# VHH binders against Nucleolar MIF4G domain-containing protein 1 (NOM1): the designs that were tried, part 9

Target 1, 198 residues: Nucleolar MIF4G domain-containing protein 1 (NOM1), of Homo sapiens (Human) (q5c9z4r362to559)
Amino acid sequence: KKHVKGLLNRLSEPNMASISGQLEELYMAHSRKDMNDTLTSALMGACVTASAMPSRLMMEHVLLVSILHHTVGIEVGAHFLEAVVRKFDAIYKYGSEGKECDNLFTVIAHLYNFHVVQSLLIFDILKKLIGTFTEKDIELILLMLKNVGFSLRKDDALSLKELITEAQTKASGAGSEFQDQTRIRFMLETMLALKNND
Below, E stands for the ipSAE of ESMFold2; O stands for the ipSAE of OpenDDE; V2 stands for 0.75 times the mean of E and O plus 0.25 times the DockQ between their complexes.

## First folded at step 4 (VHH; framework vhh_podentamig1)

Design c3 (from p07 with R30S S55Y; at its last look DockQ between E and O 0.37; V2 from the best seeds 0.00; counts 0 for: pae E 6.3 > 2, SAP .728 > .668)
Fold by OpenDDE, look of step 4:
Structure c3 (fold): chain B 198 residues (1-198), chain A 119 residues (1-119)
Amino acid sequence: as target 1 above (198 residues)
Amino acid sequence: EVQLVESGGGLVQPGRSLTLSCAASGFTFSSYAYGWYRQAPGKQRELVAAISTGYTLYADSVKGRFTISRDNAKNSIYLQMNSLRPEDTALYYCARGIPYLKSYAMDYWGQGTQVTVSS
């Protein structure tokens, strides 16, 4: 546990190969279950915090997961994803503290970017947020689109179109509940811009 | 304890139908994806069908003949197998997996149920 935490603390793009190699050796020396538990715990502790994690650092952590997912086995990414999804569900149901939601969404975004997670997860999350349609939800939608919007358009244009339609409908019905509709408009414009891009 | 228990296997003639069932227990059923795998003697275990939130997938060899479904109320997964062929003969496994992964990662398997298709 201490060793894994130490490796994560030193994680950077230049030493990514070295660190991933060391983790692979640990996987060879220990049970997959123990390593998955240890690694996931360490990653969750590092990435899902009350404060916003630096974007570059977050990306490096999730990239490491992707590397191990593809080299050690899909169980690595699966185990981490399970923890992320469980945490997401808990936060979504009971509320979030600080920037935990933002961090979780960024993690999920990069899991998608690094080919661990399917686009369906992203769309499902976005649909849920559109369903509740709070100011915070709009911010999170924008955060997700910022990170993966073009990829979503490329992977599933039809789902994106449907999502936009749903968002438009929701926006038209809930306008009176918002003091400032600027963010709603910006969200819709962002979505439409993505849709119209090749 | 996580458990997956398959049933419904047996000996059938070509062209016939068979329905496999998998009863899950020991975890939140709705939170996971599921799949059916099969392994013939001397061959590698292969994915037959998988189901997750909002989608299903099938191996090309069974597409149009097999249907995977789930019943959350019964914590069960099913595999409806129509137009069975001798090459469908295998030990069939039910598996639990993590949803939304590009590659379905299954972490638990049942003991398997034997399906034999022979005239």
Scores: ipSAE 0.032, ipTM 0.368, lowest interface PAE 2.8, mean pLDDT 90
Fold by ESMFold2, look of step 4:
Formats: structure tokens, C-alpha cells, sequence
Structure c3 (fold): chain B 198 residues (1-198), chain A 119 residues (1-119)
């Protein structure tokens, strides 16, 4: 409960091994359900805020999830991912004027980079954003590609190529609806660079 | 009760094609991700292909030859296997997993269907 939150408040890369070890001991002493509920709630409270979270702090919190996912059990990552996805869907659907959506998107990117989630999640999210193709969607696509683009290409270059084709088609049909085509062009250039390993 | 039932395996000559099917029941089919795995004698079980809502992932050894698909109306997952090779010989399993996790302890597995590629 408060002990878990205290550990997370002190979390940093230098003390990661100590804090993860203490959390592993708590998992041994308490029910998995209680620990997963407590840990996920504390992590969501720390990472999913209306204000922008420093990139290194976000990465460190997600790295802790990856460590526990692999040392304690996959239910750690599964429980956290379920909360993240549910919160993202709610914020994306109903909107948010803060940075909560961007923070969640970054959490998902780190979960992928730290091998907690499969590339399938990233491609599903990007396909959804390309399908709705709003200005916010384009910014979120760029945010995701900045964080995981190289890894996506390494994991599944063919799926990335399909995604790029889909984005090109959508951009061609959406040209007259946007007042400024610069971000669309930048998105397409970014995707092309990833496809070509430039 | 969650069930996954594979079918479509058999003996086939190299270079030929085979389609595996997996019928799912006992849960909301569209809420999950699925994978085809295979296990050759003396080897560990390995991922062949995975699918979510429309995006797919393939092992390098099968890219360009195998295609995974799903039909939400029939609660079924398919693996189209073209240009089969002797090294594709294995027991093929359909599996349901927690959506999107990289390393699953798959929560449900089928019993498998044997694919043998030999002259």
C-alpha cells in the first residue's frame, strides 16, 4: 500500500535492483492479486498525470514493471497493461486537455521496448490512429514512431510497410480537410525513413 | 469452458499447401489475441504466427509462406501454409493469450494437429 508508494517515490536507475528486490519480497509475503492491485494503482498514479512526466522517470517506472514481469510473473505486466489500455481508451475517447494521453502513449512505447508487450499492440494502435486521422492522431503517431520506430522495423518490417501504405492512402484522401499539410508530410517522411532505414 | 480445437493437419509433400483451422468456444472471441505455435520432436515449442484485430506477426522462418487470419463471425483462427518444407513438420497448436503481452504463459492451448511434410 503506502510502502509500495514509498518505494516508487524513491525509484531511480541506481536503486532499481534494490527496489525491485524489495517488491519481489512483498510479492512473496502477500497475495498476487493484492500486490498487483497495489502496484498498478501506484504506478498509474505516478505515471498518468495531467502534466508531462520527465522521460527518464517514466522509463524507470516502466522498466520496473518489465523487471517484475520477468522475475515475479507475467501477471504483473498483464495487470498493468490492462489498466493502461483501459485508461488510454477512456482518455482518448472522451478527450483530455492535459498530457495524460501522451503519458499513456509513452508508457505503452516503453512496455514494448522493454519486451513486455508485442508489436501487435503498437500496430493496432497506429492502425486505429491512421483510421481516424485527426490532427491529434497524427501527433500521437509521430510520438509513437519517435519512441519505437526502429524496434518496429526490426520486429516486423512487412507490417510496417503495410502501415505506411495505409497512411499514404489516408493522407491522399484527407488533404482538403486539413488547413496545414506540414505535419502530414512530416509523418509520411518519418515513416518512409523508417521503412528505408535512413 | 474455454476450448480451442485445431484441425486440418496431415501428411503433405514438400512444396504443397495446407490450411489449419482453430475453432474457439466458451469466451468472447474478439476480445483476445491468438497464436499458432509448433513443436517438432525434441525441440521447444515456438511461435509461428500471431494475430490481433488485423495485424499479424510471423516467425522469420515462415514469413512470406504462411498467413494467419481470423474470422470473428465463425470464432475461428486459420493458418494458411504454402510452400511447405520438411522442417515445417511439427505438432501445431492454437493458443489464446492475454492480449498483446510479449511473453505469455498462454492461458489456453488446443490439443494440436500434426503436420508432416515428407515425400
Amino acid sequence: as target 1 above (198 residues)
Amino acid sequence: EVQLVESGGGLVQPGRSLTLSCAASGFTFSSYAYGWYRQAPGKQRELVAAISTGYTLYADSVKGRFTISRDNAKNSIYLQMNSLRPEDTALYYCARGIPYLKSYAMDYWGQGTQVTVSS
Scores: ipSAE 0.015, ipTM 0.364, lowest interface PAE 6.3, mean pLDDT 80
ESMFold2 (binder alone), look of step 4: mean pLDDT 84; pTM 0.856

## First folded at step 5 (VHH)

Design s01 (framework vhh_podentamig1)
Fold by ESMFold2-Fast, scan of step 5:
Structure s01 (fold): chain B 198 residues (1-198), chain A 118 residues (1-118)
Amino acid sequence: as target 1 above (198 residues)
Amino acid sequence: EVQLVESGGGLVQPGRSLTLSCAASGFTFSSYAYGWYRQAPGKQRELVAAISRGSTLYADSVKGRFTISRDNAKNSIYLQMNSLRPEDTALYYCARGIYLKSYAMDYWGQGTQVTVSS
């Protein structure tokens, strides 16, 4: 509804407690399904923009989802995650004219950072990107590692080590364009720094 | 506010040296990669040199003449340019990024002009 969209338009760190409380009250007054559909639609409209979403605004929107996931119920986060993953798959496969794919991927990263999703999901996504290893995939891998790398190491250092080995193996067969090799080198350095706690 | 401010540009004669500096503020400097890019009139912007957490990379046109370095304690990157040629004349930009393609850079300085001419 209009009310939910209005609350998200005003969302900021200082009013997070107030806005999450108002949304909790709306969940008590309306059906869970109707609220989940409304909230997810409003969040997707706010977060999946053609321009890159500012980091603080993205984190605030995903933090709100995490609060409601833990206070209202796990179906809140599950409903939002399903919508995000479906939209990411479509945009990744068919393309988009802007930064929608990057924004969706950042949402997934913060859903992990705020404990809505587990590290297994992140590793599955990263392994698929390493499997195809296009320029776009390398960019998404770096974006994810920038947002969640230390948490991945803390949660599952062995899977991180395996991921790095897969990336190194794939990179050894990669093309030799100057710009592409620069990105691949930086990605591998970032991965090794995470592994070695640099 | 994130800022990148280039300095050290100017007019120099062929064969001479020049050092460019880029001062960064408003963020955690050590967390990022950096590049020096240049754009000559009527040409596309191109990567000159890049520095990551453990590696440096140079365009073939400047290999052996230019050296990129970083000082995490001073939040600065540098480009030492030796044996300058007229074709090095361009506006030089400092950029911050998580990887080193120009479309992946999220902040750019305003640029500093380097002119190599008699």
Scores: ipSAE 0.000, ipTM 0.123, lowest interface PAE 17.8, mean pLDDT 80

Design s03 (from s01 with G97I I98P M105F; framework vhh_podentamig1)
Fold by ESMFold2-Fast, scan of step 5:
Structure s03 (fold): chain B 198 residues (1-198), chain A 118 residues (1-118)
Amino acid sequence: as target 1 above (198 residues)
Amino acid sequence: EVQLVESGGGLVQPGRSLTLSCAASGFTFSSYAYGWYRQAPGKQRELVAAISRGSTLYADSVKGRFTISRDNAKNSIYLQMNSLRPEDTALYYCARIPYLKSYAFDYWGQGTQVTVSS
């Protein structure tokens, strides 16, 4: 675990090929299960921090997962995704003081951007957030759309249009205070801009 | 570092107009949405007008009387207040409206007092 954690601590764009190669060698020397457990634990420790993770560092860590998902096997990405989703669900329901929830959600966004997960998963998550439609849910919806909205429109413009319609319908009953309505209107404005881009 | 400075308040008679200004510094102004909030004595702070790049929104109490605008080149937000009423008497604040919880701290100015009295 020390070895893998050390590699992740040094991860950057210029050394991505070297570090992914070293991890591939470790996968050849150890069991798939032990390596997946070790890699996932190290990645969670690096990405699920109390402070907001810089976007470049987050993308580099998730890109590494995507590379290993392609070169080692699909179980690498599947194992990591399962851990991320479980941790997100726990933090989302029980709360945390920091940016752990935002960081986990951004990991899921980049797993989609780097082709580890399908758009269907992202739409499922967004529909669930629209179903509950709390202030936190709206912030997470906007965070996701900021990271993946263009790609979602490219992959499935019809489903994105349907999602926006669901959000608009839900918004009509959510919040009575002007500040809540303002945030909701700006969310819908952002979603509509993404739908109309090209 | 990050600052918002309100100005333009004062004592004014009912039915008159005032224009408030908010000057921002220390960050990329054009990237954010902004609002004008007010707080009357003994009341909670309320949002009365908001502006993003694509839209403007107003609280029912000020709709048709107040106009919010922005000038990205000058890093400034304005609130044109027409047909002022005694009920508009409050300390007015300029603030950034977060779409996402990106900051642990709110960006609030010191406020500018508006008093509407005959």
Scores: ipSAE 0.061, ipTM 0.549, lowest interface PAE 5.3, mean pLDDT 81

Design s04 (from s01 with S31D I98V K101R; framework vhh_podentamig1)
Fold by ESMFold2-Fast, scan of step 5:
Structure s04 (fold): chain B 198 residues (1-198), chain A 118 residues (1-118)
Amino acid sequence: as target 1 above (198 residues)
Amino acid sequence: EVQLVESGGGLVQPGRSLTLSCAASGFTFSDYAYGWYRQAPGKQRELVAAISRGSTLYADSVKGRFTISRDNAKNSIYLQMNSLRPEDTALYYCARGVYLRSYAMDYWGQGTQVTVSS
C-alpha cells in the first residue's frame, strides 16, 4: 500500500512514535496478513538496496519493526525475519552486484540488537559462515561482529569463546591457500579482542 | 494446522527432576527452531531454553540445570529440568521459531504447569 511506503519514506527518530502509532491504527483497520505482507514488502524495498544503507536509517527501520513486534504482536517481527532470512539465503547462494547481502545481514544484526531475535540465530549464522570460510564469509563475519559483538559476549560468552576457537581451527587449516591472509588475521584479532574485553 | 502440545508438568519437590515434552504436528518439524518459555504469576514471560539445528541457548538462571533437546523422528522437543527450585514454578510454554534456524516465535502451545514446592 502506497500509504505504508509513504510513512516509511518519512521515518526518522523524532517521528518514530507518530509513525508507529499510525501503523498500529492501520493494523486495527486491515487484516494482519495484509498488513504484514505490505509492511514487509515496503521494508524490504527500503532496506535491501544495491548501495549500502546509512547506519542510522537502517537502525530506524529495524527499530520500527521492534516497536510493532512489541505493540501489535510477535507475528510482525516473525513475518519480517522470515522474509529477510529467505532473501539473504537466496542472495548469498546466487550472488548480487551491490550491497544487498550486506544490508540484509545488517538488518539481522539490528533485529538482534532490538530484541526481536535471540543470540541463537546469530551464532547459527556465524557458524555457517565459518564452515564455508570464503573471503565473502570473512567480511560478513566482521560486519556482524562490528554490529553485535559486545552484545553476544554479554548474552553468551561461552558460545562466543567456542565460535572463536572454531574460527581459529578453520583459519589454521586454510593457511596460504586463502586469497587474503590479512583479512583472516584481522578477523581473528577482532574476535580475540571481543573475548578479552577489548 | 500448526499444533504444539506440552506435557510432563506437575508438582515436584525442590531438588528433584522433571521432563517436559512438546509434540508438534501440522508442518515439517525439522525446518524449525524451538524454544521453551515460562511465565510465573505476576511476572513477564521469559525464555528458558532454545534449540535450532546447530545450537542451544539457555537463560542464565537455568544453565547447568536444564537441557533442551529435539527428536526429529518423533516431531518432539524436550526440556530436562534438574535440581528444581521454588523459583522455577511457572506455566511452561513450547514455541516454534520462524524459518529454519531462526528464533522469532510464531506459534505457541497452551502451556503446562510446573510447581516446585515441598
Scores: ipSAE 0.000, ipTM 0.237, lowest interface PAE 13.2, mean pLDDT 82

Design s06 (framework vhh_podentamig1)
Fold by ESMFold2-Fast, scan of step 5:
Formats: structure tokens, C-alpha cells, sequence
Structure s06 (fold): chain B 198 residues (1-198), chain A 117 residues (1-117)
């Protein structure tokens, strides 16, 4: 529905409560399936752009999902997450010309920050990236850790320690002892700083 | 009706600690971000610390000394203030925000903190 797109286009700090309330009313008036499909489509159109999204605008959109997830029902966040993960997987495998992959990954980070998803999902994603360990994977790992690293440590310090061990093991096999592996080293230093808080 | 009520302010000596509390009611606490602002006489109001669902933000002047936290079960936020300085003297306001940094729509009445020997 075009009405939902209009609400998202006007979404800002002073009207978050009003817009979330209007969306709650729409959920009362329409089927859950139709509203979830419409909301998810509108959010994906707003958040998955070729240019990097402004931090404020990204946070606003994901916070709206979190509000509806808690007020309307958990299926709101679940439906949006499923769409985001599917789109991320497709773009990750087939590529994109812009910042769509970065934007999707930032959406996933904020879904965790706003308590729509649990740390287990983030660890699963990070372990997969460590498994393949391409230059792109290292940059995505760094992007995620910058957004959620301290929260991951707080939520599950043991899993973070295990993740760091896996990354160190993978890194030890990845290069030559005589070559400079600056980005891998920076990633490992970031991980160790999160573990030790030095 | 949205209500934010601050407590814990008072007169404290330099170098000591003080904990401010903010009790929230009239809305779904877990859905919002929160911040602590302060205003000294003759100065503009400034953001001191903010907390969202997993992230925190601090003003450079308080980084390392102040810690913001939230307790969704108690509908409360806290500001732990360590190593207090005379320049920390201000009226401290609790604010409800829609996200981290500067978007806040409701404010408490404030609690006075005076740091003086």
C-alpha cells in the first residue's frame, strides 16, 4: 500500500510515535500477511540503496521495526529479518555495484542492537564469513564488529573468544610468513581489543 | 501519559561519585532509547550520555567517568557519575528518545547536581 510508503518517507524524530501508532492501526484494519508484506517491501526500498545510508535514517527505520515487533507482534521483526537475510545472501553471492550489501549488513547489526535478533544469529554470520575469509569477508567482519562488538562481548563473551580463536586459526593458514597481511592483522587486533578491552 | 522522574541529585565533593536514576511510566519502556542531558546556569543544554538497545554514547567531557545503563524490567535508566568535577555542576535531565544521539521527545523536570567542597 502506497500509504505505508508515505509514512516511511515522512519518518523522523518528532513523528516516530505518531507513525508507529498509525502503522499499529493499519495492522488492526488489514491482514497480518498483507501488512507484513507491505511494510517489509517499503522498508527494503528505503534501506537497500546503492549509496550508503545516513546512520540516523538507518537507525530510525530499524527502530520503527523494533517498536512494531514489540507492540504488534514478533512476526513483524521475523518477516523483515527473513527478507533482509535473503536479500543479503543474494547480493553477497552475485554482487552489487553500490553499497547495498553494506546497508543490508548494517540493518542486521541494528536489528541486533534494537533486540529484534539474538547474538546467536550474529555469531553464525561471522563464522560463515571466517569460513570463506575473502577480502570482502574481512571488511564485512570489521563493519559488524564496529557496530556491535561490545554488545556481543556483553551478551556472550565465550562465543566471542571462540570466534576470535577460529579467526586466528584461519589467518595462520591464509598467507606467507614473509608477506604483510595488514587488513587481516587489523581485524585480529580489533577482535583482541574487544576481548581484552585494552 | 508519558512520565520521566529523576532522582539521586545532591551536593557532593569533588572526586566523589553519585548515581542518578530515572523512573519511566505511561509507555512501553523497552521500545525507546534514553539520554541524560545537563544544563548549567547561563549555558546551553548538552547531551551527556545516551543509550539505545545495545549502544551507548558519551560526551568527550565525561567519557571514562560516567556510565549510562538501562533496566527494562524496572522501567529505569541510570547515570553512574565517577570522579566528579566542579564543572559537572548542572541540572540533569532524563530524556526519552526514538534513537541514539539527539532525537528526544519527552523530558523529566530534572535533578540538581552540585559539585563543591
Amino acid sequence: as target 1 above (198 residues)
Amino acid sequence: EVQLVESGGGLVQPGRSLTLSCAASGFTFSSYAYGWYRQAPGKQRELVAAISFGSTLYADSVKGRFTISRDNAKNSIYLQMNSLRPEDTALYYCARGIYLKSYFDYWGQGTQVTVSS
Scores: ipSAE 0.000, ipTM 0.117, lowest interface PAE 17.5, mean pLDDT 78

Design s07 (framework vhh_podentamig1)
Fold by ESMFold2-Fast, scan of step 5:
Structure s07 (fold): chain B 198 residues (1-198), chain A 116 residues (1-116)
Amino acid sequence: as target 1 above (198 residues)
Amino acid sequence: EVQLVESGGGLVQPGRSLTLSCAASGFTFSSYAYGWYRQAPGKQRELVAAISRGSTLYADSVKGRFTISRDNAKNSIYLQMNSLRPEDTALYYCARGIYLKSFDYWGQGTQVTVSS
């Protein structure tokens, strides 16, 4: 446990290969369950902070998960995803004062960017947010599309088109129920730009 | 309205094969993961096989005997069951999920009975 936290504290692009190799060695020496529990706890501690995590640092941590997911086994990514989704659900329902929710959502985005999760999960999450369509939901939709929009179009252009249609339909019925119509408009413009080959 | 309708069940002798089909409607089929669950009398429902866009998963009891597949053009998933055993006797359910172990809808099931 202490050794894994130390490795993550030193993680950077130049030492990614060395650190992932050391973690692979630890997976050979310990049970998969113990290593998954330890790695997930250490990653959650590093990534789920009250302040917005720097983009590069976030990407490096999620890339490490992707490397281990592909070299050690798919249960590594699955275990981490389960913890992230559970924590996101809790923060989304009960709220937080900081950027924990944004950080968790960015982790999910990069798990998709690095091929740990499929576009299916991202579309499901986005459809759920469109269903409730609160101010917070609109900002999370924008955050996700900023991180993964072009990849979603590449992976499943039809589902992206359907998602955009759902958002347009929801927005057309919203009227004055939302305080910031400018953010809804910006979200729809972002979606249409992604749908079209710009 | 989400609908999953299973078919292809029946009575079959040990060592034979059956193919189960599940027809899906009311949503964008290509966006979801799917699974086949089974439940024998007095036992808990168990995941037999699952398929996402890029991967498959099988229970140890069926590895090498069962194959899950999907046809996005037909909005259908299939379970090819080879070398059937009496212990494969169960009600088989088709399920829709957002990822491999997170299923939110199930069909009504189709009975498979393996007996002489």
Scores: ipSAE 0.000, ipTM 0.103, lowest interface PAE 18.4, mean pLDDT 80

Design s08 (framework vhh_podentamig1)
Fold by ESMFold2-Fast, scan of step 5:
Structure s08 (fold): chain B 198 residues (1-198), chain A 117 residues (1-117)
Amino acid sequence: as target 1 above (198 residues)
Amino acid sequence: EVQLVESGGGLVQPGRSLTLSCAASGFTFSEYAYGWYRQAPGKQRELVAAISKGSTLYADSVKGRFTISRDNAKNSIYLQMNSLRPEDTALYYCARSIYLKSYMDYWGQGTQVTVSS
């Protein structure tokens, strides 16, 4: 409802504890179904914009989800993740004129950074993007690796090595368009630097 | 410890040439991409040229006049600037990246290039 939207509009690092506490109180006063629907709707409205979200503001919103996931219950994060993935699939298939897809992908990255999701989900997403390997996919792979690459290496260096091998194999069969070839080259350089940087 | 050190800046007359050098140390040079950026007083910092393993990118304002190159054996990046114009006057920075245009993780301190008639 309008109370939840008001709290998110005021969200900042200094008031995080206060706002998360107020949301916990709302969860005690209302049904889980109503609160999960309301919170997810409000977060999607705040985070999925046509303009690229400022990194600090995006991190604060996802951190709030992580806090509630920990204090209220695991279903909070699960409900939000399900909505994010569904919205991402829709925007990814049908396209958009703005940065909605980038913003959704950044939300997924920070859900991993704040321990709501595990590295296995991130690797699954990256493998699917490598499978289709369009210009858009390459940009999303780079966006993800920028946000979580070192953490992925820390969590599962073997899976990262396997991902890089898959990308190299796919790239060897890539099309001849100059723009795509340049992007692929930079993506592989990013991956190799992550693998080799100790 | 990662370090990037620019050199070769100076005062030069319009139409002349200047070569900038960037010496890198503290990491495996061949694994990274590099860029030359510039910032004139009161202007935003802009990409001038970038180089990866064999691929180069140039700003429209410098295409055909500037050439970026790298020497993995010497751990160095170069910017050959031909047909210099007064509008090329700026502080020039060498930067390292994992992927060009995503972010630069290390920057040099910059070298001043002044083109005056």
Scores: ipSAE 0.000, ipTM 0.114, lowest interface PAE 18.1, mean pLDDT 78

Design s10 (framework vhh_podentamig1)
Fold by ESMFold2-Fast, scan of step 5:
Structure s10 (fold): chain B 198 residues (1-198), chain A 117 residues (1-117)
Amino acid sequence: as target 1 above (198 residues)
Amino acid sequence: EVQLVESGGGLVQPGRSLTLSCAASGFTFSSYAYGWYRQAPGKQRELVAAISYGSTLYADSVKGRFTISRDNAKNSIYLQMNSLRPEDTALYYCARGPYLKSYMDYWGQGTQVTVSS
C-alpha cells in the first residue's frame, strides 16, 4: 500500500530499526498474505528498475527483508524470494530494456548474504548459467561471485571446487571469438582466486 | 501445454526396490529443475529428492536409499527407491521448477507407493 511504499522510500541505515519496527506493527494489524503481497510489490518496484540500483540502497532494501524474515517469520523471505526468482527467470528468458536482470540477480545475491537463502540455491543458479554459457551468463556469474564468492567458499568449499571444475570443462569445449575467450578466462581466474584464498 | 505424468508406483514388500518415472511434455525439458515429493496418510507433503543442472538434493530420511536422475533426451526424471520401508508409503508427485528449493510451478497427479507385506 501507499504507507508501505512511503516507508521504503525513506529507508536508510540510520532509520532501519524504526522502519522495520513500523512494518512489524503493520504485520500485527493486517493479514500475513496482504502484507506479504504489499511488501513484495513495493520492494520489487524499488529494486527492479531499468537503471542499475545504487549498491547501498539495494543492500538496505534486502537487509530490511532479512530483518522481517527473522522477526516476523520465514514466510516473508520465502514470498519475496519466489517473486524475485519468477521475475528473474522471465527477464532472463525474454530480455529487458535495461538493468532489471542485473538488479534482480543482485537482490538474490544479498538474500544469500543476509541469510534468507542457502548456498545451495546460489550454486544451482550458477550451474544453470554455466550450462548455457552465453556472454550474458558469464557476466551474471561474475556479478554473483563479486557479491558472494567468499561466503560461498566459507559455506561450501567442496561445491565451489565442483563448480570451478564444471566451468573449466565447459570452457574447454568453447570455440568462440577472442572476446568471449577473454571474459571466460577472467571468470575462471576469479573462481581460482576464490578457491586459493586470493 | 505443460504435462508431468508419473508411473511405476504399486504395492511392494519391505526391503525391495521400485523405480518411479515422470514423463514431461509441452516445454523445453533441459531448462528446468525437478523434484519428487510425497504425502503420507495424515501428514503434510514433503520433498523427497530434487535434481537440477548438476546438483541433487535428498531428504535425510531417504539419503543413501533413493537416487534421483534425469534423461534430457527422453524428457524424463526417475526415482530409484531401494531398501523400501513401510514409512515410505505415500502418494509420490513429480514437480518442475526453475531452481532447486526456489518453488515448483507444475505438478503431476501422483502415483501411489504402498510398502507392506
Scores: ipSAE 0.012, ipTM 0.475, lowest interface PAE 8.6, mean pLDDT 84

Design s12 (from s01 with S55Y L100I M105F; framework vhh_podentamig1)
Fold by ESMFold2-Fast, scan of step 5:
Structure s12 (fold): chain B 198 residues (1-198), chain A 118 residues (1-118)
Amino acid sequence: as target 1 above (198 residues)
Amino acid sequence: EVQLVESGGGLVQPGRSLTLSCAASGFTFSSYAYGWYRQAPGKQRELVAAISRGYTLYADSVKGRFTISRDNAKNSIYLQMNSLRPEDTALYYCARGIYIKSYAFDYWGQGTQVTVSS
């Protein structure tokens, strides 16, 4: 609906209370399915852009989802997460020339930071990227760790340790190009710094 | 693990000032909003002040007397309480929030007692 898009276009921290309240009113007036479809479509349009989204705007959009997830119902966050994961999987498999994949990955990171999703999802994604271990995978791993590494350590230090061991094993077995080798070393250094608190 | 620890409470005479502190640990401090709640015996818990990255809120009962601030470098939140009144007597809680309104706060501290009497 044009009204929902208008609210998102005006979204900022000072008006978050007003906009979330207006969206809650819309959820009372319409079916949850219709509102979830409309909200998710509008958010995907705002967040899945060819250029990297500014951190503040990205956080504000994901924060709105978290608010509605807690006030309206958990299905709000679940519906949005499903759309984000499906879109990420498609772009990851079939490629893109812009920052759409990076933006989707950052949305997932902030859904974790704002407690819509659990650390298990993040670890599952990171293990999958380590399994394939391409240049793109290494950059996505670094992007995720930059956004959530400290929180992952606090939530599940054992799983983080196991993830680092898997990455080290994969790196030692790989024949790599010069650029990949340099970025692999940087990734491992970042992981070890998180594990060793230095 | 997420931890919020309040300090600075105590017994104080009417008209005086008191500063409460909240030390946060176990998460990325700068990513969250914070609030100060209070609860007097037999009363509903109420939000008295809240702060985000560029936004503050105050309950009408404390506007002009209380000031909330944050120090991201120290992972700390403060509540400066001026011109204290007997009705300010309560257990004060620090809360971490995704959003300033109470329904989006996900962790609370154990509280610090403030008693305003002669």
Scores: ipSAE 0.000, ipTM 0.118, lowest interface PAE 16.6, mean pLDDT 80

Design s13 (framework vhh_podentamig1)
Fold by ESMFold2-Fast, scan of step 5:
Structure s13 (fold): chain B 198 residues (1-198), chain A 117 residues (1-117)
Amino acid sequence: as target 1 above (198 residues)
Amino acid sequence: EVQLVESGGGLVQPGRSLTLSCAASGFTFSSYAYGWYRQAPGKQRELVAAISRGSTLYADSVKGRFTISRDNAKNSIYLQMNSLRPEDTALYYCARIYLKSYAMDYWGQGTQVTVSS
């Protein structure tokens, strides 16, 4: 539906209440399946761009999903999450030239920040990235931790400690090029700062 | 607005010392990490030293000879180069490290260091 795409194209903090209310009205007038398919398609088109999405715009789009997830029903967030995770897996495996992977990962971070997903999902994703530990993986780990690290510590400090131990162990053998070691050092410094902020 | 300006390069004899400076402006200096890179004739650009808020790191080729430091009050980073060798001849660049991606997002114009008799 062109109307849904138009609403998302105009989305901003001052009009969030108006746009979410209009979407709630559309959910009352149409099947939830049709609305979920339409909303997810429009959000993916808006958020998964070749250029890095501005932080504020990304946050506003994910906040809209959170509002609908809590007002319309949990299937709204579940449907969107499923599409995001599938697209992330595809781009991560097969690659892309732009910032689509970064944008998808930021969407997942904010789904956690706005209480659509739980910390267990975030830890699962981070452990998989530590398992492969490429330059790209290190950048994604840092991107996630910058967005959600304090919340992860509040939700599950023990799992965060275990994640840091896994990263330190993996770092001990993996990278030998100096630039790789510099990124790894700064990543571990960030992780330890999160752990030790009391 | 963001600017990094290197200085202190020049011609120096083998075994001597040289100090490079990088002056930063247009942003909150203390919030970032920094690196010194060099590019020798016919070679790729390489990172030689990096400094974060809590750590310093050095390439094996310069360990024990070069020291990186920062002065947040002066918005500057420095590279003290001791026991210079002809193979240290290069254009030296200061770079800011963007902490959300750990990528280098701003570079200086470079300062030439030539080690020769």
Scores: ipSAE 0.000, ipTM 0.285, lowest interface PAE 12.9, mean pLDDT 80

